# Ledger of designs, part 31: VHH binders against Abasic site processing protein HMCES (HMCES)

Target 1, 269 residues: Abasic site processing protein HMCES (HMCES), of Homo sapiens (Human) (q96fz2)
Amino acid sequence: CGRTSCHLPRDVLTRACAYQDRRGQQRLPEWRDPDKYCPSYNKSPQSNSPVLLSRLHFEKDADSSERIIAPMRWGLVPSWFKESDPSKLQFNTTNCRSDTVMEKRSFKVPLGKGRRCVVLADGFYEWQRCQGTNQRQPYFIYFPQIKTEKSGSIGAADSPENWEKVWDNWRLLTMAGIFDCWEPPEGGDVLYSYTIITVDSCKGLSDIHHRMPAILDGEEAVSKWLDFGEVSTQEALKLIHPTENITFHAVSSVVNNSRNNTPECLAPV
Below, E stands for the ipSAE of ESMFold2; O stands for the ipSAE of OpenDDE; V2 stands for 0.75 times the mean of E and O plus 0.25 times the DockQ between their complexes.

## First folded at step 17 (VHH; framework vhh_ozoralizumab_d1)

Design j3 (from v5 with R31S T53R; at its last look DockQ between E and O 0.40; V2 from the best seeds 0.00; counts 0 for: pae E 13.2 > 2)
Fold by ESMFold2, look of step 17:
Structure j3 (fold): chain B 269 residues (1-269), chain A 121 residues (1-121)
Amino acid sequence: as target 1 above (269 residues)
Amino acid sequence: EVQLVESGGGLVQPGGSLRLSCAASGFTFSSYWMYWVRQAPGKGLEWVSEISRSGGSTKYPDSVKGRFTISRDNAKNTLYLQMNSLRPEDTAVYYCARGWFDSSLGYEDYRGQGTLVTVSS
């Protein structure tokens, strides 16, 4: 998993993240650094995407069930990194394999600090290697969506009004992530960055790719992953597994160039 | 400043019980995972138990599971360890410890002075 879509306007995204706290009260997550949110149909590593994390990471006396939403850099930069430019990392931290997470210093240390986050997206892209060709077929992969007469499908939207209806009630993909905090050596703001945990693909996706992001399906899974105050690392890792509750469609090669930020990136072909 | 003060240690016979207490001050106790660790004579530190902020999640190594029970009272800022069916191998200095994450990853940031538990005939 190396490409996502996260294109919703901030207010729409925030409403899609409504949740219940420990007391059962309906809440919206509180933003940090909202000006760093850069919506796009075509997010790649090193770009910022919004994640959810526990308020306890920012306020030592906070209720750990309360959520903060913040843009973070995709591609975890370990706190010990000494270069001034994070792109100089000698290894890829875009994803973290679930089967080795406790063996890799870059991931086990922040995980042990409770630095668990939920990575938000409209869905993700994956490229299928087709036998007999030198080309790859991109797919857009996302949660199944409920349709009503007031909404449409991605492929059926033929006007700006119908497009808004598709996304008004969109169920965001929620992926398990780990984050870390890096202080640039020249000074400046602390860099928050994340990796997406991956697992073996479910049967429904195995013909597309052998790996998938670890998807947290439902409010209970999201709450447990975020709540490092009440849910131990060992219990949280039980949430990390493939899911069959996923759907997909083929998309055009427009998405291949990460500079293309257009609805065509996720439109069915 | 941060203080963790253990009490309740002493000399007991094999098969006996002790209840250790740890009085916490200088920080918001209910915001932290808490731990018991021990150090037997001539040995390194050994993790003994952990408890989540609310007390809803606990964990023990096999060496003490079923015999020791960690608990906390957030209103009294106190951590407890109930130790039953004590064995000579449980002889150690027991420390109350504070951390930001569970002890399975080997991190803690404050440890008290300890209380000695001796299990001997």
Scores: ipSAE 0.000, ipTM 0.313, lowest interface PAE 13.2, mean pLDDT 86
Fold by OpenDDE, look of step 17:
Structure j3 (fold): chain B 269 residues (1-269), chain A 121 residues (1-121)
Amino acid sequence: as target 1 above (269 residues)
Amino acid sequence: EVQLVESGGGLVQPGGSLRLSCAASGFTFSSYWMYWVRQAPGKGLEWVSEISRSGGSTKYPDSVKGRFTISRDNAKNTLYLQMNSLRPEDTAVYYCARGWFDSSLGYEDYRGQGTLVTVSS
């Protein structure tokens, strides 16, 4: 996974992340560093994206089932990294393979510390190789959405009003991530950064791409992944597997340019 | 410096009971999952219990389930293992660990020096 969409306004995104804590109380996640949230139809590595994480990471003795939402840098910077510039990292940390997560220090260490997060997105993009050509067809991949009788396919939103309705009720894609905290050697703010765990693609997606993000499907999976206080690493890792509960449609080549940030990026062609 | 110091081991007859303790220092005890692992003579490390940060969640392998109870006192920075209905096959050095040991996952954090438990008639 090298491209996502996360374009919802902050308030809409927050509402979409409503949850129940361990006591069954309905809650909204509290924001940390909300000013760092930059909505975009075209998110690339090294950009900031919102993630969910347990409140226990920030507050001693907090209920570990409570959630915080925070923009983090895509591309994990390990805490032990000693260079002053994160871009000097010599290995790719955009993704973490599920099968080797425990073999790589950059991922194993933060995971062992309980630094699990849920990466939020409208969906992610993947490119299918076209037979006989060097061209690749991009697809937008996301959770199936509930078809409201009035709201045609994402493509049929003929009116601005209908489009708003679609996104107001959009089910966000929830991807399993690992984050770390890096303190710059020269001082400054602590950098929070994340990697997306990837798995082999499900059967439905296999013709498009052989790998997919580990998707946490449902509130229980999300809660267990986040709750590092009461759910062990071993138990959490059982949640990491391919899911068939996805849908996709072909999109235009507009998304190929990471500078393009328009609704056309995820519109069906 | 991180320290885990186990105590309470000894010789016990089959069917007997022991309570192991682990004193933790040098780190925020309440911030970590804690584990008991054991190593029998000539065998590899075996996980025998885990407990969540608050103590609200515990887990055991089938080999000790119903007989062993893990607990913790975060105020005292101490981990406990109550072992009942001990069997000769429970003979091992028991270690307190801050991380879990899983041969399939290869995860290891910090482990104490251990305490010997011998179950013999």
Scores: ipSAE 0.400, ipTM 0.746, lowest interface PAE 1.2, mean pLDDT 91
ESMFold2 (binder alone), look of step 17: mean pLDDT 84; pTM 0.858

Design j4 (from v5 with Y32H; at its last look DockQ between E and O 0.75; V2 from the best seeds 0.00; counts 0 for: pae E 5.0 > 2)
Fold by OpenDDE, look of step 17:
Structure j4 (fold): chain B 269 residues (1-269), chain A 121 residues (1-121)
Amino acid sequence: as target 1 above (269 residues)
Amino acid sequence: EVQLVESGGGLVQPGGSLRLSCAASGFTFSRHWMYWVRQAPGKGLEWVSEISTSGGSTKYPDSVKGRFTISRDNAKNTLYLQMNSLRPEDTAVYYCARGWFDSSLGYEDYRGQGTLVTVSS
């Protein structure tokens, strides 16, 4: 996964992340560094995206089932990294393969510390290789959305009003991530960064791409992944597997340019 | 600096009891899963017990289940292991460790110096 969409306004995004804590109380996640949230139809590595993480990461003795929402840098910068510039990292940390997560220090260490997060997105993009050509067809991949009788296909939103309704009730894609905290050697703010765990693609997606993000499907999976205080690493890792509960449609080549940030990026062609 | 200091080990007769303590410092104790591991002479490390951050969840291998109890006091930054009905096969150096331990996937980021438990008639 090298491209996502996360364009919802902050308030809409927050509401979409409503949850119940372990006591059954309905809650909204609190924001950390809300000013760093930059909505975009076209998110690339090194950009900031919102993630969910346990409140216990920030507050001593907090209920670990409570959630915080925070923009983090896509591309994990390990805490032990000693260079002054994260861009000097010589290995790719955009994704973490599930099968080798325990073999790589950059991922194993933060995972062992309970630094699990849920990466939020409208969906992610993947490119299908076209037979006989060097051309790749991009697809937007996301959770199936509930068809409201009035809300035609994402493509049929003929009116701005209808489009707004679609996104107000949009089910966000929830991807399993690992984050780390890096302190710059020269001082400054702590950098929070994340990697997306990837798995082999489900059967439905296999013709498009052989790998997919580990998607946490449902509130229980999301809660367990986030709750590093009461859910062990071993149990959490059981949640990492391909899911067939995904849909996709072809989109235009507009998304190929990471500078393009318009609704056309995820619109069906 | 992260420190884990075990205490409470010693010589005990079969059927006896011991309580081990581990004093933690240099990190936020309440944010970490803690576990006890042991190493018997000539054997590898064996996982003995696991406890969640709040203490609400505990896990034991079959070898010690029903006999050992792990607990923690986050206010005191202390981990405990109550060992009852001790057996000669429980003889080992016991270590307090931070992180996650699994016999197959194993992760450990810090372990104490250990305390010796000897079960002998």
Scores: ipSAE 0.824, ipTM 0.920, lowest interface PAE 0.6, mean pLDDT 92
Fold by ESMFold2, look of step 17:
Structure j4 (fold): chain B 269 residues (1-269), chain A 121 residues (1-121)
Amino acid sequence: as target 1 above (269 residues)
Amino acid sequence: EVQLVESGGGLVQPGGSLRLSCAASGFTFSRHWMYWVRQAPGKGLEWVSEISTSGGSTKYPDSVKGRFTISRDNAKNTLYLQMNSLRPEDTAVYYCARGWFDSSLGYEDYRGQGTLVTVSS
């Protein structure tokens, strides 16, 4: 999983992340570094994307069930990295395999510090390899969405007002991530960066690709993954498994070029 | 510099009570799960209890459940273990530990020097 869409304006995205804290009170996540949010239909590694994390990471004695939303760099930069340029990492940290997460120091250490996050997206893209050819068929993969009589699916949004109604109630994809904090050796702000945990694909996706992101399906799963103050690492890891509650459609090759940031990237073909 | 300093150990008769303390410094205590572990003479480390960052979740093995109570005071950076109905088999050096400890994996990132508890007539 190396490409996502996360295109909603900040205020729409924030409202889509409404949640209940430990006491049952409805809340919105509080932003950190909102100016670093760069919405796009076509996000790639090394770009910033919004993640949810516990307030306890930032505030002594905070309620660990309260959520912060912050843009982070996709591609975890370990705290021990010594070079001045994160692009010089000798290994790929875009994803973290669930079956080896406790064996890899780059992921085990931040996980043991409770550095769990929820990576937000409209959905993600995967390319199906066609046998006997160089050509690949991209798909957009996302949570099933509730269809109403006054709105449509992505393919039924044939006017600007119908398009706005599709995204007003969009259920964001919520993926399990691990983050770390890196202090540049030359000084400057701490870099927050994340990896997406992957699992074997469910049966519904196995014809497209053999791996999928670990999806947190529902508020209970999201709350438990985020709440490192009350949910231990070993209990949180029980949330990491494939899900069949996923849907997809084929898209055009416009998405192949990561510079293309248009609704066509995720439009059905 | 991370420091964990246990205190409160000593000699106590069977059926007695004892309260252990652990003073923590050099890190943000309120952001870490804390643990008590013990080592009886000639034995390996045994997990005794765990407590979440706020103190809202605690866990004990059957050998001490109902007799031992873990607690914490995040304002004073102090971890406690209240030990009641003590038995001779509770004799051990008791350590407070920071971080994650899983009896299957044996992982922890820091442990103090320990305090000796002796339960005998």
Scores: ipSAE 0.164, ipTM 0.627, lowest interface PAE 5.0, mean pLDDT 87
ESMFold2 (binder alone), look of step 17: mean pLDDT 83; pTM 0.844

Design j5 (from v5 with F101S D102F S103D; at its last look DockQ between E and O 0.63; V2 from the best seeds 0.00; counts 0 for: pae E 7.1 > 2)
Fold by OpenDDE, look of step 17:
Structure j5 (fold): chain B 269 residues (1-269), chain A 121 residues (1-121)
Amino acid sequence: as target 1 above (269 residues)
Amino acid sequence: EVQLVESGGGLVQPGGSLRLSCAASGFTFSRYWMYWVRQAPGKGLEWVSEISTSGGSTKYPDSVKGRFTISRDNAKNTLYLQMNSLRPEDTAVYYCARGWSFDSLGYEDYRGQGTLVTVSS
């Protein structure tokens, strides 16, 4: 996974992240560093994206089932990294393979510290190789959305009003991530960064791409992944597997350019 | 600096009981899973118990299940191991550990210096 969409306004995104804590209380996640949230139809590595994480990471004695939402840098910077510039990292940390997560220090260490997060997105993009050509067809991949009788296909939102309605009720894609905290050697703000765990693609996506993000499907999976206080790493890792509960449509080549940030990026062609 | 200091070890007769304590400092104790591990003479490290951050979840291997009880006091930054019905095979140096899981991942973070428990008639 090298491209996502996360374009919802902050308030809409927050509402979409409503949850129940372990006591059954309905809650909204509290924001950390809300000003760092930059909505975009075209999110690339090294950009900031919102993630969910347990409140216990920030507050002593907090209920670990409570959630915080925070923009973090895509591309994990390990805490032990000693260079002053994160871009000098010599290996790719955009993704973490599920099968080797325990073999790589950059991922194993933060995972062992309970630094699990849920990466939020409208969906992610993947490119299918076209037979006989060097051309690749991009696809937007996301959770199936509940068709409201009036809301035609994402493509059929003929009116701005209908489009807004679609996104107000959009089910966000929830991807399993690992984050770390890096303190710059020269001082400054602590950098929070994340990697997306990837798995082999489900059968439905296998023709598009052989790998997919580990998707946490449902509130229980999301809660267990986030709750590092009460859910062990071993139990959490059981949640990491391919899911068939995904849909996709072909999009235009507009998304190929990471500078393009328009609704056309995820619109069906 | 992260510190874990075990205490409460000693000599006990078979069938006896001991309570081990581990004083934690240098980190936010309430954010970490804690573990007891042990090393018997001539043997490798063995996982003995696991406890969640709040203490709501505990896990034991079959070798000590029903006899040992792990607990924690987050206000005191202290981990405990109540050991009942002790057996000669329980003789070992016992360590408290942070982020240590033999049962799950074999992950090691910090471990104390240990306290010796000897079960002998």
Scores: ipSAE 0.798, ipTM 0.901, lowest interface PAE 0.6, mean pLDDT 92
Fold by ESMFold2, look of step 17:
Structure j5 (fold): chain B 269 residues (1-269), chain A 121 residues (1-121)
Amino acid sequence: as target 1 above (269 residues)
Amino acid sequence: EVQLVESGGGLVQPGGSLRLSCAASGFTFSRYWMYWVRQAPGKGLEWVSEISTSGGSTKYPDSVKGRFTISRDNAKNTLYLQMNSLRPEDTAVYYCARGWSFDSLGYEDYRGQGTLVTVSS
């Protein structure tokens, strides 16, 4: 997984992230660095995207079930990285394979510090290899959405008003991530960055690609992954598995160029 | 500089009780899972308890379950182990350990010097 859509305006995105804390109270996540949120239909590695994480990461003695939402750089830069330029990192940290997460220092160390996050997106893109050509068919992959008489599907939005109704009620894709905090050795702001954990594809996606992000399906899974204060690493890792609760449709090759940021990127073809 | 300083060990008769303390400094105590481990004479290290960051979750092996209670006071940066119904097999050096959010056998990156507990008639 190397491309996502996360295009909702900040206020719509925030409302879509409503949750219940440990006491059952309805809350919205509190933003950190909201001005760094850059919505786009076509997010690629090294861009900022919003993630959820526990308030305990920021506030001594905070309730670890309370959530912060913050933009972070896609492509984890380990806290132990000693070069001054993140581009000198010699390995790809866009994704983290679940079967080797405890063997890779770049992921094991932040995971051991409880640096678990939930990566938010409208959905993700994946390219299916085509027989006999070098071309690949892109698909947009997302949670099944609740159907209403006016909501329908992405392709059913025939006016600006219907488009807004589709996205006002959109169930965001929630992917398991690990983050780290890197302090440049020569000074400057702390860099927050994340990786997306991957697993083998479920049966429904296996014809498209052999890997998929580890999806956290439902509030219990999201809460347990985020709550590093009360949920151990061992228990959290049990949440990491494929899911069949996913849907997709083919999209045009417009999405191939990461500079294209239009609704056409995710429109059905 | 991370420091963990255990205290409260000593000689106690079988069936007695003892309370161990661990003073923590040099790190944000409330963000770490904490552990007690012990080493009996001539034996390897044995995990004896773990506690989550807030104290909401605790875990014990069968050898001490029901007799030992781990607790923490995040305002005082102090970890405790209440040891009741002590047996001669509990004789060991007890260490306070800082760990990450992993299981009871997980990573621990700092351990104190230990405090000796001797259970003998």
Scores: ipSAE 0.015, ipTM 0.546, lowest interface PAE 7.1, mean pLDDT 87
ESMFold2 (binder alone), look of step 17: mean pLDDT 83; pTM 0.846

Design j6 (from w3 with F100L; at its last look DockQ between E and O 0.68; V2 from the best seeds 0.00; counts 0 for: pae E 8.9 > 2)
Fold by ESMFold2, look of step 17:
Structure j6 (fold): chain B 269 residues (1-269), chain A 121 residues (1-121)
Amino acid sequence: as target 1 above (269 residues)
Amino acid sequence: EVQLVESGGGLVQPGGSLRLSCAASGFTFSRYWMYWVRQAPGKGLEWVSEISTSGGSTKYPDSVKGRFTISRDNAKNTLYLQMNSLRPEDTAVYYCARGLWDSSLGYEDYRGQGTLVTVSS
């Protein structure tokens, strides 16, 4: 996974992340660095996207079930990186394969510190390679959305008001991630950055691509992945598997150019 | 600088008890799962206990379950291991550790210098 959509206004995104803490109280995640949130239909590596993480990462003795939402750089920069420019990292950290996560220092070190996060998106894009050609068909891939009497599909919006209602009730895609914190050698702000864990694709996606993000389906999975205070690394990794609870539709090639940031990027074709 | 300093080891008779302590410094202790591991002479590293950040979850292998109790005091940055009903096969150097993945195989990112426990009649 190398392209996502995360276009919701901050207040809509925040409401979509409503959750219950371990005592059953309904809460919204607390923002860190909200001004770094850059909504777009077409997010690529090195851009900032919002992730959820445990409040315990920021506050001594905090309730580890409480959630922070923060924009982080896509493409994990390891804490041990010595160059001044993160773009000089010699290996790709956009994704982290689940089957080798404990073999790679860039991922096992932050994982051992409990640096687990949930990467948020409207959904992700993947390009299907057609055999015998260099042409590729992009698809937008997302959770199935439950219809209500005032809800429609992405392509069924007949007015700006109905488009807004589709996204007001959108179930965000929740992907398992690992993050790290890098201190630039010449000083400056600490850089928070993440990688998305990947697994073999489920049967429903196998004709599109052989890999998929590790999706956390439901609040129990999200809570356990985030709660590094009470859920060990070993138990958390059991949450990492493919899911069939996913849907998709073909989209136009407008999304191919990452500078295109319009609803057409995810519109059915 | 991360430091883990174990103490409380010594010579004890079979059936006896010892309490090990580990003083932690150089990191935010309350954010980390903590572990005790041991190494008998000429043997590999063996995990003997783990504890969650709050102390709400603990785990032991069958070889020590019911005899050993891990605990922590986050206000004092201290990890403990209460060892009861000690047996000669418990003789080992005991290490305080911050764990990485696969704690059943003794994987850790930081380990102290250890404290020797000898169980002998």
Scores: ipSAE 0.012, ipTM 0.509, lowest interface PAE 8.9, mean pLDDT 87
Fold by OpenDDE, look of step 17:
Structure j6 (fold): chain B 269 residues (1-269), chain A 121 residues (1-121)
Amino acid sequence: as target 1 above (269 residues)
Amino acid sequence: EVQLVESGGGLVQPGGSLRLSCAASGFTFSRYWMYWVRQAPGKGLEWVSEISTSGGSTKYPDSVKGRFTISRDNAKNTLYLQMNSLRPEDTAVYYCARGLWDSSLGYEDYRGQGTLVTVSS
């Protein structure tokens, strides 16, 4: 996964992340550093994206089932990294393979510290190789959305009003991530950054791409992944597997340019 | 600096009881799963207990289940192991450990210097 969409306004995104804590109380996640949230139809590595994480990471003795939402840098910067510039990392940390997560120090260490997060997105993009050509067809991949009788296909939102309605009730894609905290050697703000765990693609997606993000499907999976206080790493890792509960449609080549940030990026062609 | 200091070990007769303590410092204790592990003479490290951050979840191997009880006081940054019905085979150096301890996953974060428990008639 090298491209996502996360374009919802902050308030809409927050509402979409409503949850029940361990006591069954309905809650909204609190924001950390809300000003760092930059909505975009075209999110690339090194950009900031919102993630969910346990409140216990920030507050001593907090209920670990409570959630915080925070923009983090895509591309994990390990805490032990001693260079002053994260761009000097010699290895790619955009993704973490599920099968080797425990073999790589950059992922194993933060995971062992309970630094699990849920990466939020409208969906992610993947490119299918076209047979016989060097051309790749991009696809937008996301959770199936409930067709309200009035809300035509994402493509049929003929009116701005209808489009807003579609996104007001949009089910966000929830991807399993690992984050770390890096303190720059020269001082400054702590950098929070994340990697997306990837798995082999489900059967439905296999013709498009052989790998997919580990998707946490449902509130229980999301809760267990986030609750590092009461859910062990071993139990959490059981949640990491391919899911067939996805849909996709072909999109235009507009998304190929990471500078393009328009609704056309995820519109069906 | 992360520190884990075990205490409470000693000589005990079979069937006796001991309570081990582990004083933690240098990190936010309440954010970490804690473990007790032991190493018997000539043997490898063995996991003997696990406790969640709040203490709401505990786990034991069959070898100590029903006899050992792990607990924690987050206000005191202290981990405990109550050991009852001790057996000669429980003789080992006992260590408190921070973070994930899973032999199958090959993960270890930090471990103390240990305290010796000897069960002998």
Scores: ipSAE 0.724, ipTM 0.870, lowest interface PAE 0.7, mean pLDDT 92
ESMFold2 (binder alone), look of step 17: mean pLDDT 83; pTM 0.844

